# Ledger of designs, part 22: VHH binders against q9p7j3

Target 1, 174 residues: q9p7j3
Amino acid sequence: MILPLFPETQVHVFVYENVSNCAAIHEQLISQNPIYDYAFLDAATILYKKQVYSAIIRALEDRRDEQMKTKTIHSEVILSLSPKTEISSAFRQFSMTKKSKNIVVVKIDSKLTEEEEFERLDKLVEGNRVEFSDEELQKLIDFKVLKKNYKLDPSTLENPLASILSSIALRGYS

## First folded at step 1 (VHH)

Design d41 (framework vhh_6qgx_2)
Fold by ESMFold2-Fast, scan of step 1:
Structure d41 (fold): chain B 174 residues (1-174), chain A 121 residues (1-121)
Amino acid sequence: as target 1 above (174 residues)
Amino acid sequence: QVQLVESGGGLVQAGGSLRLSCAASGLTFSNYVMAWFRRAPGKEREFVAAISQTGGYTFYTDSVKGRFTISRDHAKNTVSLQMNSLRPEDTAVYYCAARSPYWGKTDYDYWGQGTRVTVSA
């Protein structure tokens, strides 16, 4: 993906469904294994490609402005998905868990080519890769989770995009 | 001299199909990510599809997913875009592009001249 405000930054986003080894991946994330330096998101929380890109842009802006609240750009992406600036809440809301079945994986500033990242991730994730598209994401979303994470009213659930993007972009300022 | 030469564009009725081809020369083809972009009149250039160096991974923009298929042939140094179920909004000049896959780079290094696709209603 090419980001207009960060054209020098390589961004790769991968989507996996029916992942059988989320517990093993979770253990590696807790142990801070460098091989797992990605943002591992629960796909139940992601409805649109723009939602992920907005969080990435916010994280990159915070890094540029020396305002990151977490140690890695990938952790900052997870934080940036949340309407709040509370790290623990953001991870609880958006990060994959041992019980996750479908995941979205983000890699920023890769030292590897996109193909090499795909090959590496395919070895780490035991699941079926699908395209990063609104169509595929809409098959994996849990609207109860989405409503809770973004505090959506029933009236906004029909077309929540603007509300979600505003929550991400205005985190900490509104 | 690196060259990317597109072919296969033309006029087609909505619901029809076209196959675009891009012949690459002057580069080590297997080392490059190959992609298709398009630009409709009065619009910005947008990404359509990409294929990794080995052909093992493909990427598509949402509006063409399920309708378009990108493929590559290393023996012929070509990348192809099979376009099915064409819609009037697919009308654009289609560009072939090549990118060296390395850390931190999102720009495409080489671009073709483009081939025009017109889809009538």
Scores: ipSAE 0.000, ipTM 0.090, lowest interface PAE 20.1, mean pLDDT 83

Design d42 (framework vhh_6qgx_2)
Fold by ESMFold2-Fast, scan of step 1:
Structure d42 (fold): chain B 174 residues (1-174), chain A 122 residues (1-122)
Amino acid sequence: as target 1 above (174 residues)
Amino acid sequence: QVQLVESGGGLVQAGGSLRLSCAASGLTFSNYVMAWFRRAPGKEREFVAAISQTGGYTFYTDSVKGRFTISRDHAKNTVSLQMNSLRPEDTAVYYCAAGHKYLFPSRDYDYWGQGTRVTVSA
């Protein structure tokens, strides 16, 4: 994927359903294994492609402006999904857990082609790869989790996209 | 015991409208995603429409988008499907389903009704 505002930055997003090895992946993330340098998100928290794109753009803007709050661009994507600036809260809200079943995986600054990243990730993730589309994401969302993470009430739930994007854009009063 | 009871099916002419209803009992209705599926003669069961636990989000299969509207009434424990601009290819048995988290796939739904038949004449 090439972003119009960051045309030199390579971005790949992958979606996996029915993942059986989330506990093993989680252990590798905790041990900071370099081959797992991706943003591993729980698909229960992601409703729209634009939600992921907005978080990626915000993370890239923070990196450009030398205002990153986390160690890696991938952890900055996870932080950028949260309406809060608290790193621990963002990770609890959006990161894959040992009990996750479906995941969204983001790779920024890949040295590999999209096809090579697919081959690599398919070896790490024991699940079924599906298209990164609003239709596929809407199969995997947990609306209770979405409502809690973005503090949606009945009025905002009728148009969650606008509320979610505003939460991402206005994080830190900017 | 959990029960989903559909009503509102029947015979209608192409271009006409029907409203299907599903009454749920024996479950905490507000905890469930509600959906409609259909099975046409000679075809597999397919997804038609779903509505989230709070009613804030709806999802439709492409072939019915703009023609069908799903809604729910928490006070009456019912989910409804308003079907407008009906076509012969909408002829099917329509099933009400209740699930816990996801809009689909169909096997993630915990409870199913017996179905109500819709026939659209040319």
Scores: ipSAE 0.000, ipTM 0.136, lowest interface PAE 16.1, mean pLDDT 82

Design d43 (framework vhh_6qgx_2)
Fold by ESMFold2-Fast, scan of step 1:
Structure d43 (fold): chain B 174 residues (1-174), chain A 122 residues (1-122)
Amino acid sequence: as target 1 above (174 residues)
Amino acid sequence: QVQLVESGGGLVQAGGSLRLSCAASGLTFSNYVMAWFRRAPGKEREFVAAISQTGGYTFYTDSVKGRFTISRDHAKNTVSLQMNSLRPEDTAVYYCAAHRGYSLPTKEYDYWGQGTRVTVSA
């Protein structure tokens, strides 16, 4: 994928449903295994492609401007999904957990093609790949989690896109 | 005792329409995501459509998008599936399902109806 403001940055986004080895993946993330250098998100927290892209763009802007608050671009993506600047809260809200069933995986700065990253991830993730599309994401979202993470009231929960994107874009200014 | 009872199935010619209904009892209807699944002869049960607790969100499998419409009526504790432009490949037993929560799972639901048969002739 090519982002208009970052045309030289390679971005790949993958969606997996019915993942059986989330506990094993989580242990590798805690131990900071470099093979697992991806942003592993709980799909229960992601409703739209634009939500993921907005977080990626925000992270890339923060890296460009030397304003990253975390040590890696992938952890910065996770932070950028949160409406707040607190790192530990963002990870609790959006990162995959041992109990996750469906995940969204983001890779930035890959020297590999999307096809090669799929082959690599197939060795790490025991689940079914699905298309990165709004339709597939909307099957995996947990609206209770979404409501809690973005502080949505019942009326905004029916059409939350603008609220979510504003929360991501205005992180630290609200 | 929780019950989901489907109705509205039957025989219809290709290009025709049918409206399926599911009456829910024994549960607080507004706390449940409602869905329709189907099982065609010789196939596994597959997801068709789901509607959120408030009715504000609806989700469809690609093959029915634009042809089917899911809706719910909180006053009557019913979920409905309006099926237009029916095709022979829509022939299946259609099941109503209820999930307590906000997620829209494609396989695991808390309660299931007994099914209603839809046959679309060519």
Scores: ipSAE 0.000, ipTM 0.134, lowest interface PAE 17.1, mean pLDDT 83

Design d44 (framework vhh_6qgx_2)
Fold by ESMFold2-Fast, scan of step 1:
Structure d44 (fold): chain B 174 residues (1-174), chain A 123 residues (1-123)
Amino acid sequence: as target 1 above (174 residues)
Amino acid sequence: QVQLVESGGGLVQAGGSLRLSCAASGLTFSNYVMAWFRRAPGKEREFVAAISQTGGYTFYTDSVKGRFTISRDHAKNTVSLQMNSLRPEDTAVYYCAATKWGYPLSRDAYDYWGQGTRVTVSA
């Protein structure tokens, strides 16, 4: 995938449903195993492809401007999904947990081809890979989680895209 | 085999009330988002209201907010739509729909549909 503002940056996004080994993956993430250097998101928090792309763009802007608040570009993606600049809050809101069942995985600056990343991730994630599409994401979202994470009013919950994208773009500016 | 059966439609005067009911069978009811859609003569099916799997969230189209209330009863495997302050513009065939998909307002997300129940609101 090529981003208009970062055409030289290689981005891969993968979606897995019915993942049975989230507890094992979570343990590897806590131990900072470099093999697991990806952004592992709970799919219950992601409604649109544009939501993920907006967070990636913000993280890349922060890296370009030497304003990253976290140690890796992948943790910066997780932070960028949050309307707040508080790191622990962002991870609680958007990161995969031991109890997650469906996940979205983001890889930036891969040293591997997309096909090689697919092969590698399929060995790490015990689940069914599905297309990264709005249709598939909308099967996995939890609207209670979405409302809480973005502080959506009932009126915006019916058409939340603009509100979500504004929250990502304007994080830390209020 | 999944079946959704609507009831409660009829003729009512403007300002009146009707309660629609939908009985679901052949599915694990608590795992499904339940919704009501309607089709007026010459129009496409449009969203009316939806209720999340647990009942914790309800969704309404703007024209029915404050007038219609969606609810569900897991013990009876039913979803209901209480329609108050009815208007001639509410005249339509009302359809019950079920899906496990996360986005309750998308018509295309619903795999199971009832046959519909007719509601006529006279001026």
Scores: ipSAE 0.000, ipTM 0.144, lowest interface PAE 15.6, mean pLDDT 82

Design d45 (framework vhh_6qgx_2)
Fold by ESMFold2-Fast, scan of step 1:
Structure d45 (fold): chain B 174 residues (1-174), chain A 124 residues (1-124)
Amino acid sequence: as target 1 above (174 residues)
Amino acid sequence: QVQLVESGGGLVQAGGSLRLSCAASGLTFSNYVMAWFRRAPGKEREFVAAISQTGGYTFYTDSVKGRFTISRDHAKNTVSLQMNSLRPEDTAVYYCAARVTYSGGYTISEYDYWGQGTRVTVSA
């Protein structure tokens, strides 16, 4: 993936459905196991590829400007999905839980090729890998969760993308 | 100076098709996310469709998915909106918009340049 403002940054995004070991992955994340240095998102919260890309770009901008609020770029991606600057709330809203079934995994600054990351992640995640596409994401989204996380009302439901992207862009200002 | 000029609007019966075009000048076209917005009488502008700088990604509002297709031609500096299976509720002035920044931005305030609009009227 090539980002216009960060052309030298390696970014990989993976989607897994029917994951059976989310509880085990969650325990590794709590233990801060460096093997699990990825942003593990609950797919129930992600509707569009653009939503993920916007959060990644916001996190990279914050890193460039020395304005990160979290310890890692991957934690910053999770924070950047939230319309709020409160770290704990962002993780409760977007991060995978032990009960998650479908996940989106983001890797930034990989020293590995996409195929090598697939090999590594396929050993960590017990689920079915699917294409990172709007079509596949729309099969996994939970609209009730999405509405709650972005405070969507009937007037914004016709175009939730604009509201979601504005929320990501305005993190820290609202 | 940057200019976006829309064309292709007109009158069409429900179920018909129209193709809108937007010609961009005064900018490096391939650096811009291009989008279409519309405003129906008495309503606010709403997002319709957008296409990334490379053309690799397209985005649509739910009410037009499967009916409208956005595309771009870098050689001609144009973005197009193919509108099929038109409905009376698609009646609006359609605006071409351009944005340079990373996210593409699908809120009105994030777009740097706007055309003057082209009117589409769909009769029942």
Scores: ipSAE 0.000, ipTM 0.104, lowest interface PAE 18.6, mean pLDDT 82

Design d46 (framework vhh_6qgx_2)
Fold by ESMFold2-Fast, scan of step 1:
Structure d46 (fold): chain B 174 residues (1-174), chain A 123 residues (1-123)
Amino acid sequence: as target 1 above (174 residues)
Amino acid sequence: QVQLVESGGGLVQAGGSLRLSCAASGLTFSNYVMAWFRRAPGKEREFVAAISQTGGYTFYTDSVKGRFTISRDHAKNTVSLQMNSLRPEDTAVYYCAASLKYGWPHTGAYDYWGQGTRVTVSA
């Protein structure tokens, strides 16, 4: 993918359903194993491709402006999904857990091609790879989780896209 | 045809207050993030404040936090900016902007813009 504001930044996004080894992956993330340097998101929290792209753009802007609040660009993507700048809450709300079943994986600044990253991730993730598309994401979302994370009222829940994107884009200015 | 019309600008002394208003027409107002930007003489346009579609979230640049308040009125299709404790450095042309997709703090994220209203703060 090509981001208009960051055309030289290599970005890959992968979606896996029915993942059976989330507990093992979570252990590797806690151990800070460099092989797992990706943003591992719970797909129950992601409704649209634009939601992920907005978080990536925000994280890249924070890196450009030397205002990152976390140690890696991938952890900054996770933080950037949250409407507030509270690191622990953001990770509890959006990160993959031992109990996750479907995940979204983001890689920034890869030294590998998209195909090579797929081969690498397919060895780490025991699940079914699906297309990164709004159609596939909408099969995996949990609307109760989405409503809670973005504090959506019933009137916005039917068309939440603009509210979600505004929450991501305007974080830190609240 | 979409139109954003600002009003309320003027000359004020430091420490004074002004209320800016923006009337929106030709769009479904409740679907849009509304924002205020400003451009000082010889400077680039900068973000000031934004309000979410429902009004549930408000955002401010650090230099105006605690002094400015953004609000919206869905019945009147207006967004307002209450500016208190004004400083000479607040002198600028203030622009109303609307975005359907998201209210990124960057000018390129907004679909519609007003013509601007001038605010001058004397020392």
Scores: ipSAE 0.000, ipTM 0.133, lowest interface PAE 16.4, mean pLDDT 82

Design d47 (framework vhh_6qgx_2)
Fold by ESMFold2-Fast, scan of step 1:
Structure d47 (fold): chain B 174 residues (1-174), chain A 123 residues (1-123)
Amino acid sequence: as target 1 above (174 residues)
Amino acid sequence: QVQLVESGGGLVQAGGSLRLSCAASGLTFSNYVMAWFRRAPGKEREFVAAISQTGGYTFYTDSVKGRFTISRDHAKNTVSLQMNSLRPEDTAVYYCAAQRLYSGFPHSAYDYWGQGTRVTVSA
C-alpha cells in the first residue's frame, strides 16, 4: 500500500482467481469506461509482489518526470512490467484478455479505502478474492508465459526474481 | 499545426465498398495510435477501429468485424479504413483521430480529430 519513494500516493493491489467475466471486463477496458480505471493484469504473468511494486514505482517515476508513454498511470503500470518500451507488446504480454482466468488489479491515486475499493471491484469482477501474497501468486503463475515474457533460460527460471526486477528497472536503457 | 484530413467518403449502395483515408501532418506519425470513429444521424460518436503505433495491434467494434480493415502507411503518414459489405446502418460521418499515448480506445482520450467525411449507404 505504502511506497517509501511515493508516501503520498495511495496504492491498492487485488488478486482474483476463477474469474468468469473477463470478456465483459475486457470490452469495458476497450471502451475506457471510467468505472474500470484500474490496471487489469493477467495473473499468469505475475510471480512476485515485488514484480508488481517495481512496475508501479517505475510508472510513478515516469509520471513524476513527465516521461509517461501512455495516457493513464494504470496503462503505464502495464507498460512498465515489460522489459522493452513497446506499448502494444507490453499489453499483449501482461494485460488481462477475454480468455484470462485469474487477474491482478492495481489502483493508484484511489480516494477510497482498501475496503471501499474491494466493495466496488466485487461488483465488477465475478471471481474469488485471494490475498496479494507471493504464496497466492505462485499458485496462479504460468512459467511458460513468464519465461517467454522475460526471455529467461532454464537456469534463470529456477530463481528469476533478480532478472525480472532488473528488466523492469532498466527498461529503455538496455 | 497538427492536421488530420479525411477523404474517400461518398454515396454507395448496400453491399458496396469504400476506402477512407486520413492524411496526418504536423506530428511524428509513428508515435501516434490512429483510429476511426463515426457519428450516425441523431447518435453520439462511436468507436469503429484503431491501430497501434507499430501496426501490430488492431481493434474493431463488433458490428464491423470481418467487414472493415484498418491499416497504416508510415512512409505516407496515412491511416486507411477499407469498408466492405456496407449496410445502411453504416451511414455516418467518419472521423480520423490520433492519440499520442496508448490508453486503449476511448471516445474522448484522442488528442487530435479530423473534420470528418460523410458516408451514405442506400438500399
Scores: ipSAE 0.000, ipTM 0.155, lowest interface PAE 12.9, mean pLDDT 82

Design d48 (framework vhh_6qgx_2)
Fold by ESMFold2-Fast, scan of step 1:
Structure d48 (fold): chain B 174 residues (1-174), chain A 123 residues (1-123)
Amino acid sequence: as target 1 above (174 residues)
Amino acid sequence: QVQLVESGGGLVQAGGSLRLSCAASGLTFSNYVMAWFRRAPGKEREFVAAISQTGGYTFYTDSVKGRFTISRDHAKNTVSLQMNSLRPEDTAVYYCAAKGPYLTWSRSEYDYWGQGTRVTVSA
C-alpha cells in the first residue's frame, strides 16, 4: 500500500489466523534474527485497518523528524499503537506473545515485492493467511483487550475508531 | 418489510435470570449480524452483545461478560440473550438490532431495530 504522505515508502500488511508456531517466532524476535524484521502484532489488539495505518504513519513521522524511541521502524510501529510513550508497556499491550493465536504482520521499506514477502512469510508463519480487511480483523479482536489498551468506556464504544485514532495521534499528551 | 420483535422481558429480583428472544422476519437471517442494545432511564442506548452471521463470533460489553450469553437459531430466525446473575443496574429497555455483513458495536451502523422489551431488576 502507498500512503499519501509517504508515497515512496512500501508498506505491506498480512493477517494470519490459527498460528501454531508463535513461540518459535517469539524466540527469533528475542534473538533479533534479521529474517524476522517485521512488526508482529497480536490480532486480539487490532480492530480496524485504519488503526494499523495510523500507527504506521506516526512511526514514519517520528523517523522523518528523527524522534524514534526504538531501534527499528517496525518496533516504532508497535510503540505507535499505544496511547502511552512507555516502550515496555506498548510491547506488552500490542506485540505477539508465545501464546498468541492470530497475528497481524507489518513490513515497511521492503526490498521485496508484496508477492515475494507473501512467499517469505508463509514459510515463517504456520497459520492460515486471511485478507487484511476490517471484516477479517473484527473476527479476531478481543474486545476486553481493546478496551483496556485504549481506556475505552461505554460512551466511546459506539465510535471506537475516532477514539483509537486520536489516542495514536496524541500519544504522550493524554 | 423487515421486522424484529423482542419478548421475554419482565420483573426479576437481583441474582435472578431472564431470557430475551428476538424473532426476525423479512430478511435472510443468516446474512445479518444480530445484536442487543439497552437504554436505562435518562441515558443513551448502549451496546450489550452482538453475534456474527454464522454465530462463530460474539462481542460483549465488559459489565455483562460471564453473566450474559448471546446465541442464535438459524432454523427459527431468532437471536436470544440469556441473562444470569442480574443486577439492579441491568434495569433497562432491551432492543434487538440487525445489520449487514460485519460485526460491530456501533449503534449508528445498525439498520433495523425492534421496539424493545423492558427488564426491571429489583434489589
Scores: ipSAE 0.000, ipTM 0.140, lowest interface PAE 15.1, mean pLDDT 84

Design d49 (framework vhh_6qgx_2)
Fold by ESMFold2-Fast, scan of step 1:
Structure d49 (fold): chain B 174 residues (1-174), chain A 122 residues (1-122)
Amino acid sequence: as target 1 above (174 residues)
Amino acid sequence: QVQLVESGGGLVQAGGSLRLSCAASGLTFSNYVMAWFRRAPGKEREFVAAISQTGGYTFYTDSVKGRFTISRDHAKNTVSLQMNSLRPEDTAVYYCAAYHRPGLFSTQYDHWGQGTRVTVSA
């Protein structure tokens, strides 16, 4: 997919439910295996497509401006989901863990088509792929996790989208 | 077709307790946010409590926080509201509502029950 502010950047997003090998994937991520150069997110933390795209845009802006805090664009996406600039807390809040069941996978700057990336991921992820849509994400979200990660107030609980997007876009600025 | 049926209403003295239940049928219960609303005589409908699809998040209006507890049972397709330390101002018809759209809370719930009456005497 093509982002209006970054028209030359290719982005693919995949959603998997009922993943049985999260522990194995986590081991590969810790060992920094380049085959696993993706952002692996816990779907319990993602409510909207716009939430994921906002984090991608922020990561791309930080790369453009030479202000990345992490070593890869994919780890920068994970950091960008957090309202704070603290790397280890962002990873604890949003990254897939050994105990995750449902995941969102982001690939930026792919040399492969979306179909080819899916064939590759099918060999890495043991789960069921579902559509990247607000409807599917709503089935996988944990609202307690969402509220804690974004510190949602009673005034924002009826429609948290604007608060979440502002937290991502304005990370590090009041 | 979708149906929500409330039960457990009645009359009780101030300081007493009641437990309301809502039985849902005709929907995939685990996909819906469940909520309780109330309407006092001569007033508009107001939000009371909601529980997320997984039960991982609950929200209460300030006037009932600490007194009411919402819970759900996926095996029985029910949502319950435990009401403790009841006050005369809690007198209302209580409605069960179900919601399946982005966002935890909405003024436009998809399905509604017919209501159960709660009367709290001074």
Scores: ipSAE 0.000, ipTM 0.091, lowest interface PAE 20.3, mean pLDDT 81

Design d5 (framework vhh_6qgx_2)
Fold by OpenDDE, second read of step 2:
Structure d5 (fold): chain B 174 residues (1-174), chain A 122 residues (1-122)
Amino acid sequence: as target 1 above (174 residues)
Amino acid sequence: QVQLVESGGGLVQAGGSLRLSCAASGRTFSSYAMAWFRRAPGKEREFVAAISWSGGSTFYTDSVKGRFTISRDHAKNTVSLQMNSLRPEDTAVYYCAAEYWGLPSRDDYDYWGQGTRVTVSA
């Protein structure tokens, strides 16, 4: 897909459930294998499509403004999900772990069609692709983790999306 | 890191056919888009055909459309160029190329073969 504010940047987002090889993927990420040039997110931490898009947009803005805090656009997406400024914290909060079962995968600057990108990614991920939708994400979310990551309380839980987006947007401005 | 070796070139009469093959080394062949380029005498190297990593997409320069077919074999780590209805203007050294990011239309490929000569006589 193309984001309106970044018409020259193609973005793809995929959701996988029941992934059996997260540990193997994680090892490849640690070794910085270029084939794994994606943002691998733990689906347990993602509740809304807009949450992911907001993080992507922020990362792209950071890149545009030469204000990236991380080394890659994909790592910047992970950072952008977090209300915290610390990179390590952001990764702990939102990045796929060896123990993850469901993941959201983001590709920035894709040169392939969505289907081709999926085919490529599908060779790397051993799991079932599901629709990238709020409905599917809601099935995968861990609310305890979500509440913790964004410090949601009973008042903000009435409108979690607003709180999440605010946290993403205002990171570093508290 | 990736070595490409072309084969199949030779002398052929106009209207004839040739099949070029490119063998890739390494275990990451499936990660690469593959392409064929050619350089005719006194001319610059030009794009001929490309195929995406999965083989789902192919691209051709206009002058070879309908005559040339690019294909790949993942099991053998090879890419082929079937050239039919050859013309004298197809005379060139043909080069195999690999692109890591899977973008067949990219002009700046990461790896190149040494080339195989194709000569089409009138």
Scores: ipSAE 0.006, ipTM 0.225, lowest interface PAE 11.8, mean pLDDT 90
Fold by ESMFold2-Fast, scan of step 1:
Structure d5 (fold): chain B 174 residues (1-174), chain A 122 residues (1-122)
Amino acid sequence: as target 1 above (174 residues)
Amino acid sequence: QVQLVESGGGLVQAGGSLRLSCAASGRTFSSYAMAWFRRAPGKEREFVAAISWSGGSTFYTDSVKGRFTISRDHAKNTVSLQMNSLRPEDTAVYYCAAEYWGLPSRDDYDYWGQGTRVTVSA
């Protein structure tokens, strides 16, 4: 995946359903094991590809402008999904937990090809890979979680994309 | 509803200049990224340039870097593409596009204009 504003930045996004080892992965993330240097998101919080891309671009712009609020680019992606700039809240809202079943995994600045990252992640994640597509994401979303995270009204739930993307893009400016 | 209208296309000789403008109506685009795409006869649509919602970030495809400049005017709700040192290869229909992303993107724009034709003679 190539991003127009960051053409030299390698970005890979993977989706896994029915993951059985989320507790083990979570333990590795807490211990800051460098093998697990990815953004691990709960798929219950992600409805659209554009939602993930918007957060990635925001995180990369913050890094470019030396305005990152977290220690790594991957944690900055997690923060950037949140409509507010509170780090702990963003992680509670969007990060995978020990109880997660479906996850979205983001890798930025990979030194590996997409195929090599797939082989690596398949050894770390015990679940089924699915396509990173709006269709697959819509099978995994929890609309109650989405409503709560973005404070959506019934009127916006029919087409929430614009509201979600505006929340991500305008975080801290509204 | 949102509508994008392009203007400024026309016929120009190689080495010449044109300025394209895109006006948004129906709502303001202060929180949208804006982009220009083009489609040459018999070819697929390709990305040309984009500008972020704040105007602080711009991106260009390699073939137009140094020749084209994208800019926006928030007060007038417009985005412009200044095209200098035009080449016959720049001949295409140019489209304005907008999306809620806040940052430039090559794909999946939410709103599209009808296009304006640019012809560069050699």
Scores: ipSAE 0.000, ipTM 0.141, lowest interface PAE 16.4, mean pLDDT 81

Design d50 (framework vhh_6qgx_2)
Fold by ESMFold2-Fast, scan of step 1:
Structure d50 (fold): chain B 174 residues (1-174), chain A 124 residues (1-124)
Amino acid sequence: as target 1 above (174 residues)
Amino acid sequence: QVQLVESGGGLVQAGGSLRLSCAASGLTFSNYVMAWFRRAPGKEREFVAAISQTGGYTFYTDSVKGRFTISRDHAKNTVSLQMNSLRPEDTAVYYCAARTGYHLPWSSAEYDYWGQGTRVTVSA
């Protein structure tokens, strides 16, 4: 997808359910294998497409402004999902773990087409690929995890999108 | 028409157990998030637990985690709440609720259908 604020930047987002090899993927991420240069997110933490895109936009803005806090654009996306600027906390809250079952995978600046990235990822991820849509994400979310990660209060529970987007935008100011 | 009918309430001593059941009719059960809410004497309605359409995800308020277990049976169109290690503060009328869609399960305003409630009294 092409972002309005970054039309030259290619962005691909993939969703997999019932992934059986998260432990193996996690091992490759810890080993910093360049083949796995993606942002691997636990789908239990993602409720909306706009949530993911807001984090991507924030990461791209930080890269443009030479204000990245992490070493890669994909790590910066993970950090940007968090309402706080603490790197270790953000990774604990949003990154895929060995016990994850459903994942969201983000690729920025790919030299491959979306179709070619699908082919590549389907070889790395042992799970069922599903559409990146609000409907599919809302089947995979853990609302307890979402509430804890974004400190959602009772007054905003029926409209979580605005609260989540505000938390991402106000990262480092609140 | 849609109906949710609760059962299993009663009087129990602190430390005891109760199992609440809710029978749903008039809806495609597998398309609904099912939840339990409670209203204690003199208090507002409080979220207790919810279970996703497939049963793959469950949600609990902090005060009942580890003590209560929500489950569903798609063949029987029922949702159940197993309540263990009951405390006097669990005394309330317990309501079964159903909703479509994927908004947060904590908000009572998002639920389309409600049962009449079943009373649970926990004595000290």
Scores: ipSAE 0.000, ipTM 0.116, lowest interface PAE 18.5, mean pLDDT 83

